# Designs tried in a protein design chat: VH-VL binders against Protein BCP1 (BCP1). Part 34

Target 1, 247 residues: Protein BCP1 (BCP1), of Saccharomyces cerevisiae (q06338)
Amino acid sequence: ENEEEQNGEEEIVNIDFDFFGGNPEVDFHALKNLLRQLFGPQESTRIQLSSLADLILGSPTTTIKTDGKESDPYCFLSFVDFKANHLSDYVKYLQKVDMRLSTFFKTMIDSGNKNCALVLSERLINMPPEVVPPLYKITLEDVATALGDDKHYDFYIIVTRKYEVNFDTDDDTDSGKRNKNKDERSKKRVKADEVDYFHEEDRFFEKYAKIHFESEAKKGVISSYMILDHEGLVKSIDELETEISTW
Short names: E, the ipSAE of ESMFold2; O, the ipSAE of OpenDDE; V2, 0.75 times the mean of E and O plus 0.25 times the DockQ between their complexes.

## First folded at step 19 (VH-VL; framework fv_cixutumumab)

Design aa3 (from y4 with light chain E50D; at its last look DockQ between E and O 0.78; V2 from the best seeds 0.76)
Fold by OpenDDE, look of step 19:
Structure aa3 (fold): chain C 247 residues (1-247), chain A 123 residues (1-123), chain B 108 residues (1-108)
Amino acid sequence: as target 1 above (247 residues)
Amino acid sequence: EVQLVQSGAEVKKPGSSVKVSCKASGGTFSNYAISWVRQAPGQGLEWMGVIIPIFGIANYAQKFQGRVTITADKSTSTAYMELSSLRSEDTAVYYCAREETKGYDSGSYMDVWGKGTTVTVSS
Amino acid sequence: SSELTQDPAVSVALGQTVRITCQGDSLRSYYATWYQQKPGQAPILVIYGDNRRPSGIPDRFSGSSSGNTASLTITGAQAEDEADYYCKSRDSSGYHYVFGGGTKLTVL
């Protein structure tokens, strides 16, 4: 069997990423898929994803596409106004997650002086983190335009995910020597449960979050919730951008 | 281990105000919510309100709205509950409790309680 | 304001099983938490979520929910389990907490 060394010329497909505003006619289905990824199988059943997609597409939203404006987005970022959508299914979902969120929401409704955006973002696994700073900058500009007079939100609620890295030290040291004395040293599998981020930007968001809380791990996934002020959000993005520049 | 240490017993006259303190020790105060719950003699537990100390925002039970003020000092990790216009019916043990959440499926729960502060309102 | 209702008192023989039930419309939407209180003591969390026990709570304590009800079950009641038990949940708005009236458990 002639091992034909197919020198498969790894065609470095230079994928150009383009930024587009959300398009309700084009992006709806892809957006729902990304939302399923964001929330995961279990949480997705607790949220009306179609309604959420509509909410997102009716809000300042930026998408990233590779095959033109009529193609499916590989990434999105949205800022959903909380007050305008306080009766939405998504807000009800968030309200049920934690009393702190409920209390926060109640205060926002009652005080009327502060504004909050619900931040939703997801991207395909192959999307480079380099797109994130421009994504936030562009979308924040759109928000400023939408709010008028270069206004911004006071607070941001970010929902994201972390995962547990089970370092199964498969000590495959199959070294063959059958020596009998299996001293049952209960190798305390120091399950160093390392938690890692799906998205690099979440490291920075977490750093500047006023409130941060996490769910218990379910099937290796941890739901993460953060409340940031505007300053914290901006600093997070700036630091991410700086970090990226070192890569 | 996180503990909530409450201020001592109070005796008050009708129409006066009482302010009870709750200091958290052994943990971070910033990420938690603190609820206040009271219990009249021989009666059940009654939720009064909750505060998020990091923001200083509070929410109150409707029954106490306008009469109760819950505050927090982050620097001292202390929450306060002030009840005004005291009545004999306000005689109770007042508890502070830390609220915790482990996700959607667990709900919110009060896992750490203070020992309670007895407030007696007597003419 | 959505109220939670509990039987004011129940009894159980030593070693037997008892179920304390909490009923309310809000329980259709929100989880109940259960607290044990002994005379002169602060309440202690015994069950939260869907049958979750905090550290230090015996496995004889279990929780369940169905429709507009939540239940605390003690399987193999011990003398030390004699106490008042309170359910707690959010009200219908989801912005406030509400307690049940409490159930006094007597171990016979």
Scores: ipSAE 0.696, ipTM 0.852, lowest interface PAE 1.0, mean pLDDT 90
Fold by ESMFold2, look of step 19:
Structure aa3 (fold): chain C 247 residues (1-247), chain A 123 residues (1-123), chain B 108 residues (1-108)
Amino acid sequence: as target 1 above (247 residues)
Amino acid sequence: EVQLVQSGAEVKKPGSSVKVSCKASGGTFSNYAISWVRQAPGQGLEWMGVIIPIFGIANYAQKFQGRVTITADKSTSTAYMELSSLRSEDTAVYYCAREETKGYDSGSYMDVWGKGTTVTVSS
Amino acid sequence: SSELTQDPAVSVALGQTVRITCQGDSLRSYYATWYQQKPGQAPILVIYGDNRRPSGIPDRFSGSSSGNTASLTITGAQAEDEADYYCKSRDSSGYHYVFGGGTKLTVL
């Protein structure tokens, strides 16, 4: 149906996006698929996605659907409590990536009054970024209810992905010429500063992140890891909303 | 590229403390993690702890808990390791090293090392 | 056990192959990282992520890991490979590093 909208410029269909909480009876498989997309084919094999989807469904979570509450979500945002889940497979994955994450987690465990959320969000590529500010607003209200009035997490761990704008396709699809010689690479290698975002909100999260580091690129895709405090998260969403209003 | 420049050699008496500095050049110091590793004469490497400068938080090896304090000054891009209640067995070369990652496939590793600071504890 | 155990010394004839091992339970869950240290110098990284070689490290250096054992292999050992070699990984908690005791490689 999205393809029909794409090809039928003269047939404009209004799409109603409805916001729901996570539904354990319905959303499990769709969330696994969105997580597979979020992490990509390599990282998704290193995370127990079923276990993570279960954590999401037990956490403050908002989904966006177009065909009622029993349909599959096109988008989700979840704030998974770190301390309650510090022994989870997903935390073990994050600890292996970098010592900064494991050191930060140790400090949260040892702290009596500080905690963080593991932030997970993904949407199908045809979902507009305009959904992001209300998605965060609704879900943060749910967090405040779950933690107590006006409470929020102190920090947020965001994992996302970026891509190289001019990825060198010769690395992935190089077909031999008539004269096969030595292994050669394209003379025009893409520079690291030619990187763009799958999630527009990540531009703002990076601006306010206290810690930001990335994987090396693999087939043009880069994993990106960020730690934000609450003020930085709120400012990021406010600036995104302002930016969207100018589009 | 990134370099770590450490403070000079020190001679200390038992029961005193020592504070070794590690100044970073290049890169974004606030985004770093800096580990401290020591090596007594004729002995192996010992990890002492790590700091994340932007948060000022540190994690210490159990052996040094209570005696080591690792701090950072973001304005000077300098990490510090202070070891208190010095004993003769604390005589060692003390290294700082930057932690780095290339993602899950690499894990974390120490890619840049300081030249080391010799601390001698003698009565 | 979360400690990392290495043989304290190994000898190899010039041009021959040597394997330096590192054993510990945490290697089932965490990568091995290998450092070379020559007398009077700071360590340098030679293998990370179990089997990845940094730029500038000769092809004769390779790494592997299986179960609770990691190995650093030097194929065609050269005189300049004579050094101490340390493995590093996480301890059983996953929050701290631990080094093996080191292996002194002598090239005969």
Scores: ipSAE 0.824, ipTM 0.916, lowest interface PAE 0.8, mean pLDDT 88
ESMFold2 (binder alone), look of step 19: mean pLDDT 89; pTM 0.926

Design aa4 (from y4 with light chain R53L; at its last look DockQ between E and O 0.82; V2 from the best seeds 0.00; counts 0 for: unsure alone 74.96 < 75)
Fold by OpenDDE, look of step 19:
Structure aa4 (fold): chain C 247 residues (1-247), chain A 123 residues (1-123), chain B 108 residues (1-108)
Amino acid sequence: as target 1 above (247 residues)
Amino acid sequence: EVQLVQSGAEVKKPGSSVKVSCKASGGTFSNYAISWVRQAPGQGLEWMGVIIPIFGIANYAQKFQGRVTITADKSTSTAYMELSSLRSEDTAVYYCAREETKGYDSGSYMDVWGKGTTVTVSS
Amino acid sequence: SSELTQDPAVSVALGQTVRITCQGDSLRSYYATWYQQKPGQAPILVIYGENRLPSGIPDRFSGSSSGNTASLTITGAQAEDEADYYCKSRDSSGYHYVFGGGTKLTVL
C-alpha cells in the first residue's frame, strides 16, 4: 500500500470578513445560535431567545459575514436600549440575576437622566479578536446615529462568559522504571483552577468595569456581568486595539 | 474577612432625624450593594432600602420613601442611612448588610451583616 | 406589595426533622433566602438559592421550593438551632426585598 504522501497543500483559505447591519430576514436563526453559545445551555433555557433575537435585530447591530450579505453571520454586536425595552424578557432575566442590576434598572427608570445599553456580542470560536475593535467602532457610530446628535449611552451592561482551565498536569513522566513502591502519597493535586476568558476583549472590559460580578462555575463555565460607563468602554476598546497591534 | 461596622446607639426625640453609618472593612466596597434592614423590639425584619455605592444610587421600600435617605462614601467605604421625622414606631435595631450573588441560581443574598445600631425614639 | 407569610412558631424534638415554610406569590419568580436570628444577635444567612449552603452552616440545613412556597428544613435538629427564622425574597416588581414575618423555632 503506497502511502501516497498526499502533500495536502494546506490551501490557506483567505477568509474575508465583511461587516453588515443586522438583517431580520437573514440573520435571525444564526443569531439565535450565537445567543445559545453566549448564554450556554442552562441560561439559554431561562431566556426567550427568539424574543431576544428580535430585540437585537431591531436595535443597532453589526454582523460579520464571510459569504456575502445573504449568508449567516459569524459574529454580532448589538446595543439594545434599556429604557425602550425595560419590560422585555431579557431585562427580567437580568433582574433575577442580581439585585445590583435591579437597583440600577430601577434608578434609570425613575431618574430618566441617564441611559443604558444592554450589550450583547458573540462570535464563533475561530473568529480572530482583530475584528472586535472595528466591530465596536462601527456599531458605536450606528448608535450615535440612532440616538441623534452624536450622543452615546451613559452606561453599558455586558454579559459574557469565562471558563475554568483545569490544568491536568498530566505528568507524562514516561520514565519507564517500574519501581513498585507506590507509596500512595496522595499528592493533593492542587487543582489550580485557573479562570480564562473566551474573548480577549473581556479582559479590558473587566479592567474598566464599575461593577463586575460572576456566577459560580457550572461545567467549567462562569457567567460574567459588568457595568461600564462610556469612558470605560471606549478605553477598553482602545487598549484592546493597542494590544492587538503588538501581536 | 469582610466586616460591617456600624455606628453606636442613638436616642432621638420625635420629629428629629438619625443618621446611622456602616463601614466596610476587609474587602472591596465598590462592587457590592448595601441593604438596610430594621427590626422593632419583638418584631420581624423589615427591609428599608439598598444602595450601589459605586454609583451612589439607592432604591427604597415604599413605606420609607421620602423619609429615608441612603448614601455612601466610596473613599471611606462607608454607607449611611438617614431617617427623618422620627416617630416612636421607628424605635428599632437598624442593620446594614452586604448583598452578594453567585449567578441566577443563587439569586441575591445578604451574606454579611453589621451588628446593628439601636435607635430609640422617645419623647 | 407581595407579602411573605410564615407560621409564627413551630417546635421540634431534639434530633427530629422540622420544616419551616414561607408562602408568597413572588416565590414563583424569585428564590427565597433564609436567615437565622438568635436573641440579641444579627441575622445569619443559612440558605440561599434553591438549596445552597453558605460556608460555616451545618449540612443539616436545606432549602426547597414548590410553586408559591419555599421551605427551610432542619434534619436532626440541635439545641443550638433554637432561633427565629426569616425568609426573604423580592416583591412582585423584583425591585424590592420583602421579609416573611419570621418563625420562632423551639427545640424540645
Scores: ipSAE 0.884, ipTM 0.941, lowest interface PAE 0.6, mean pLDDT 91
Fold by ESMFold2, look of step 19:
Structure aa4 (fold): chain C 247 residues (1-247), chain A 123 residues (1-123), chain B 108 residues (1-108)
Amino acid sequence: as target 1 above (247 residues)
Amino acid sequence: EVQLVQSGAEVKKPGSSVKVSCKASGGTFSNYAISWVRQAPGQGLEWMGVIIPIFGIANYAQKFQGRVTITADKSTSTAYMELSSLRSEDTAVYYCAREETKGYDSGSYMDVWGKGTTVTVSS
Amino acid sequence: SSELTQDPAVSVALGQTVRITCQGDSLRSYYATWYQQKPGQAPILVIYGENRLPSGIPDRFSGSSSGNTASLTITGAQAEDEADYYCKSRDSSGYHYVFGGGTKLTVL
């Protein structure tokens, strides 16, 4: 880039992204707020967010912070064990959504050797997708430690959200599209009504999902539900990492 | 447009088995859940079970546990219901139906039904 | 007995309003969905979710719920509404479906 962009970078506060485990003493409120953002205003009223935040803090969880371990996280990823928590409010929520989830959960309960993780992840809008591959790699190591013997979950239940982007027919001369400082994949304008992603990783999760279904849109927000196996999860993260490396 | 096409009528003897097929067209079959529902003459609807084709897993109503097997073949987009040890009380029309959702506010519902397969069990 | 209870029959005069009810404990947690069936035909979905109509279903059909009871209401009943009506929901385990026994609607 030119000197003007380098000078702009010097004006930006230098931010270190540090990775921490979940901290029950400090992270509870911030996690509830991130969960409220993840599920959106409608779905967040259908989930007991305090209970879910407690489950997250008792599970393999990685947070990203900028001002030391006592500050609020900007990003988190957690793998909550399904079998240990099959009576939780969050599982009750999922069972109400769809019979496929109920049938899948019944099979996991009846199985002696298969289990799944309930995956929760969210980040503030300014967090770049480049944090996602290391976030998953670190947290999966914590899962292996928690399960013992370098084990992993067989399946992953991912809940996320997407948004509708209405066609913009207004004058394009005021567009910020000529500014290259932002990650263009995390914010897009399209020529017609379309659905787009808050989480870039979801493009890859959808590619490998065994099951994927969505809610209807409410106030422009669509809930998205996915079941992946372990191979699909790993391939998704590897492909995201490769895609990022070409930027 | 999703459609479910079922196999033709069958006449069976008590103690035998029947296998009914349900071929799907439209949509992504591996992403489906297919329920089986039966209706004896003059009687109400009775849910038998559901399959998720991509995983090959099924869940059965307690009444039919041990007699029903529900399977799927992804390469032909076809679900199957097999009922064994047939009795005269198993004389019914057997329907397949696709499960669908629009999220929490809708829950799960059966939006597309096959036309039914009549199975008659008589000596 | 049945986890979902429906009256076996109801009647309505042409053009009048009728309610068909479905009762069960699982309805406190799970929606009832409603299916219409005419003789010799497969069932057709008429109400899902709290009060949603599939495309092609007349807006004289509506749904409601209170406590452990769900209701299907037909306002301005027409001759073609004469059919059997079934509610469906989850059983007490939440893992299986159950249907109500069905209600035969007669339009007089």
Scores: ipSAE 0.825, ipTM 0.916, lowest interface PAE 0.9, mean pLDDT 87
ESMFold2 (binder alone), look of step 19: mean pLDDT 88; pTM 0.923

Design aa5 (from y3 with light chain R53Q; at its last look DockQ between E and O 0.64; V2 from the best seeds 0.80)
Fold by OpenDDE, look of step 19:
Structure aa5 (fold): chain C 247 residues (1-247), chain A 123 residues (1-123), chain B 108 residues (1-108)
Amino acid sequence: as target 1 above (247 residues)
Amino acid sequence: EVQLVQSGAEVKKPGSSVKVSCKASGGTFSNYAISWVRQAPGQGLEWMGVIIPIFGIANYAQKFQGRVTITADKSTSTAYMELSSLRSEDTAVYYCAREETKGYDSGSYMDVWGKGTTVTVSS
Amino acid sequence: SSELTQDPAVSVALGQTVRITCQGDSLRSYYATWYQQKPGQAPILVIYGDNRQPSGIPDRFSGSSSGNTASLTITGAQAEDEADYYCKSRDSSGYHLVFGGGTKLTVL
């Protein structure tokens, strides 16, 4: 049987990405799925995802779609006003994560002079990072419009994830020789647990974060929390954009 | 290894103020939360408040609201607790502690403690 | 303010098991951490909110939680375990920290 090497012409499917505002009637289910991805299986059980999706869709939010405005988004970015939503389930969740966040929230409520946005963003794994700078720029413009007078938030809380890269040194040294001596050399698998980013932009956010802390790894996933000021956020995006231009 | 070094013992009169310092060494002070906890003789631990030094923001226990001020100097990696209008009941050992987290499940925990500062309020 | 309650004192025979319990409504919403304090010393963290032990803490120390309670268990108590034990959590608002009253453990 002549295995005809079907030279499958890799149809370069040119996918066009379009940016849309959040649509509560269209994006709700897809958004919940993306949120489930963002938080992972464990954390997702601790958050009311439906209420969070509603919160997001009621906030300045940009989505990226490939099949028109009525299709499911492959990416979203949202800026949720903390003060307006300080009693939300999501804020309660964040409050429980760390005393720094709790203290920060308390201060924001009491002082009234500073504003904070809760930043939520997720995209499908196959989405290119090139979409991230324009995504943030567009959404920040919407935020400025929403706040009025070209105002911006003072602080941003970003929740994201990292993962542990288990370098299984598959020493596939296939060297064939059968020699029997099972010397149990306890190959101390130096599990060089290398941590990597799901999202490239998080490297830059972390660099400019005023506060950054991480959870312990659970099933190879690390929860990452950052507080940035506005300057830090802008610089992060600018540097990301610059780096992308070098690819 | 992160260490917290506190200032020395204080003897104060009623109505006066005391300011205790807590210097952090061996780590990045900017990411810390520093809690203050006191313990009267023969009594339990009592949380007074917490500060996030990078922002200079503090939150206090209701009992001490208006009488305690917690501050931090980032340049010296030092947190301060000032207690005013001292009373005999304020005689205690005062501890600073780093408040940390390992995620949602770990809760907030104090993993590094100062050795404590004894404050005696006596007429 | 959500209070955490502990028995003021408990005793355990050497090599036996003892359980120290912390109770409070806030424990339904927030995790408790446990601290050991010996006379003249600062407290030491002995159990995280997820009931794991920090590095350097003996395996005989374990944590558990149920409903509005958190518990510290010492399985096979040693003489050096004689100390005061405090639970800590958040109050009902979640913005403040609160300690239990402490439990003095005597090893007989």
Scores: ipSAE 0.855, ipTM 0.929, lowest interface PAE 0.6, mean pLDDT 91
Fold by ESMFold2, look of step 19:
Structure aa5 (fold): chain C 247 residues (1-247), chain A 123 residues (1-123), chain B 108 residues (1-108)
Amino acid sequence: as target 1 above (247 residues)
Amino acid sequence: EVQLVQSGAEVKKPGSSVKVSCKASGGTFSNYAISWVRQAPGQGLEWMGVIIPIFGIANYAQKFQGRVTITADKSTSTAYMELSSLRSEDTAVYYCAREETKGYDSGSYMDVWGKGTTVTVSS
Amino acid sequence: SSELTQDPAVSVALGQTVRITCQGDSLRSYYATWYQQKPGQAPILVIYGDNRQPSGIPDRFSGSSSGNTASLTITGAQAEDEADYYCKSRDSSGYHLVFGGGTKLTVL
């Protein structure tokens, strides 16, 4: 038996995937690749992915693998502590995006009573959304253990992406390569008729988010930024689980 | 279309307080960030602070810490700036402005401004 | 007290090119944003993200940045460009905003 079933046997759904903690000896490069996919080709160049992968491996993290503990993960979820890492490259990235994020972070730094987690999660395209509820439940239990006494974070910062289903133009590769920043060049882009999700869970996160804003589209990819409180996060996962049960 | 409508001009005595309002129309006020910026006669723009209405949290410029209070009322889509212990140097036009972003490459910018509220501090 | 430095005044002949500069250490890490203000009016945004124009701003306005210096360039200056111009960015902490002192542009 090559698979580590101990973690899998604790789950609601016994699928062909096994759940593991982060493995610093194995997972580093796979996590970097998943992060590159999560942020997309443009945003991933603005984040020191090696540094972020190291933070993930030192945080409450769950991975999903099919070929045993020593194989590469197909999926991960991590809760990275904000206060312990407020000087990290990733926080500097988020701080630059928007005043709502920087003001929120400043309040967390100045207060002694509340903290937030930087949430990072990605999966290969063939991973089903059915893994998401147990992924969150397992990882939140690990957070409670790490913080002690059933503690949890007060807030969660989620960064994810959406895509434009179709365009009036096919010029996204040339636009990105030329790296032009003038508004007149952005006006050549016609607003997409429809936008869809890479992560089905984001539909529910958006429903409960206290703050939600998005970037302009870049080569058909839209970055999405959310702040949820704990109640909102739990409700999102519970509703997703209920929706899945009807599929 | 988002608009910010500010309260009318005020004349105040030194040592008193002033509270300026900024009512938003359009968009989702709870999702905003609102900055306050003042401009003394013949002088430049000076950032005072920002609020995120949904959380009721504010961050203040060091110069105004302890004298300024920025609040919001979600039910009326209104932000408020209150400045206490007024001095003649506080005579200025006080603006509110919405902070916005188009993502990392844009950073934050003030895209919608109120018309300003003139506060005069004199004896 | 000011962490962003601008020349207080510059002049340009009608139809000529002018650059308005803004200097500060934080510009190495944070974008410059530029606002135009005419007498008796609220500021309006003319450049964000160092070099991007919002809709409705004439193409003659452009922005650039290098090191600790950001620039607003007006090519083919027109009479209506006569105004005060302010750069804005973050302070060294990244959590507060700072305006430059402003530059009064006179179109001759």
Scores: ipSAE 0.860, ipTM 0.931, lowest interface PAE 0.7, mean pLDDT 88
ESMFold2 (binder alone), look of step 19: mean pLDDT 89; pTM 0.929

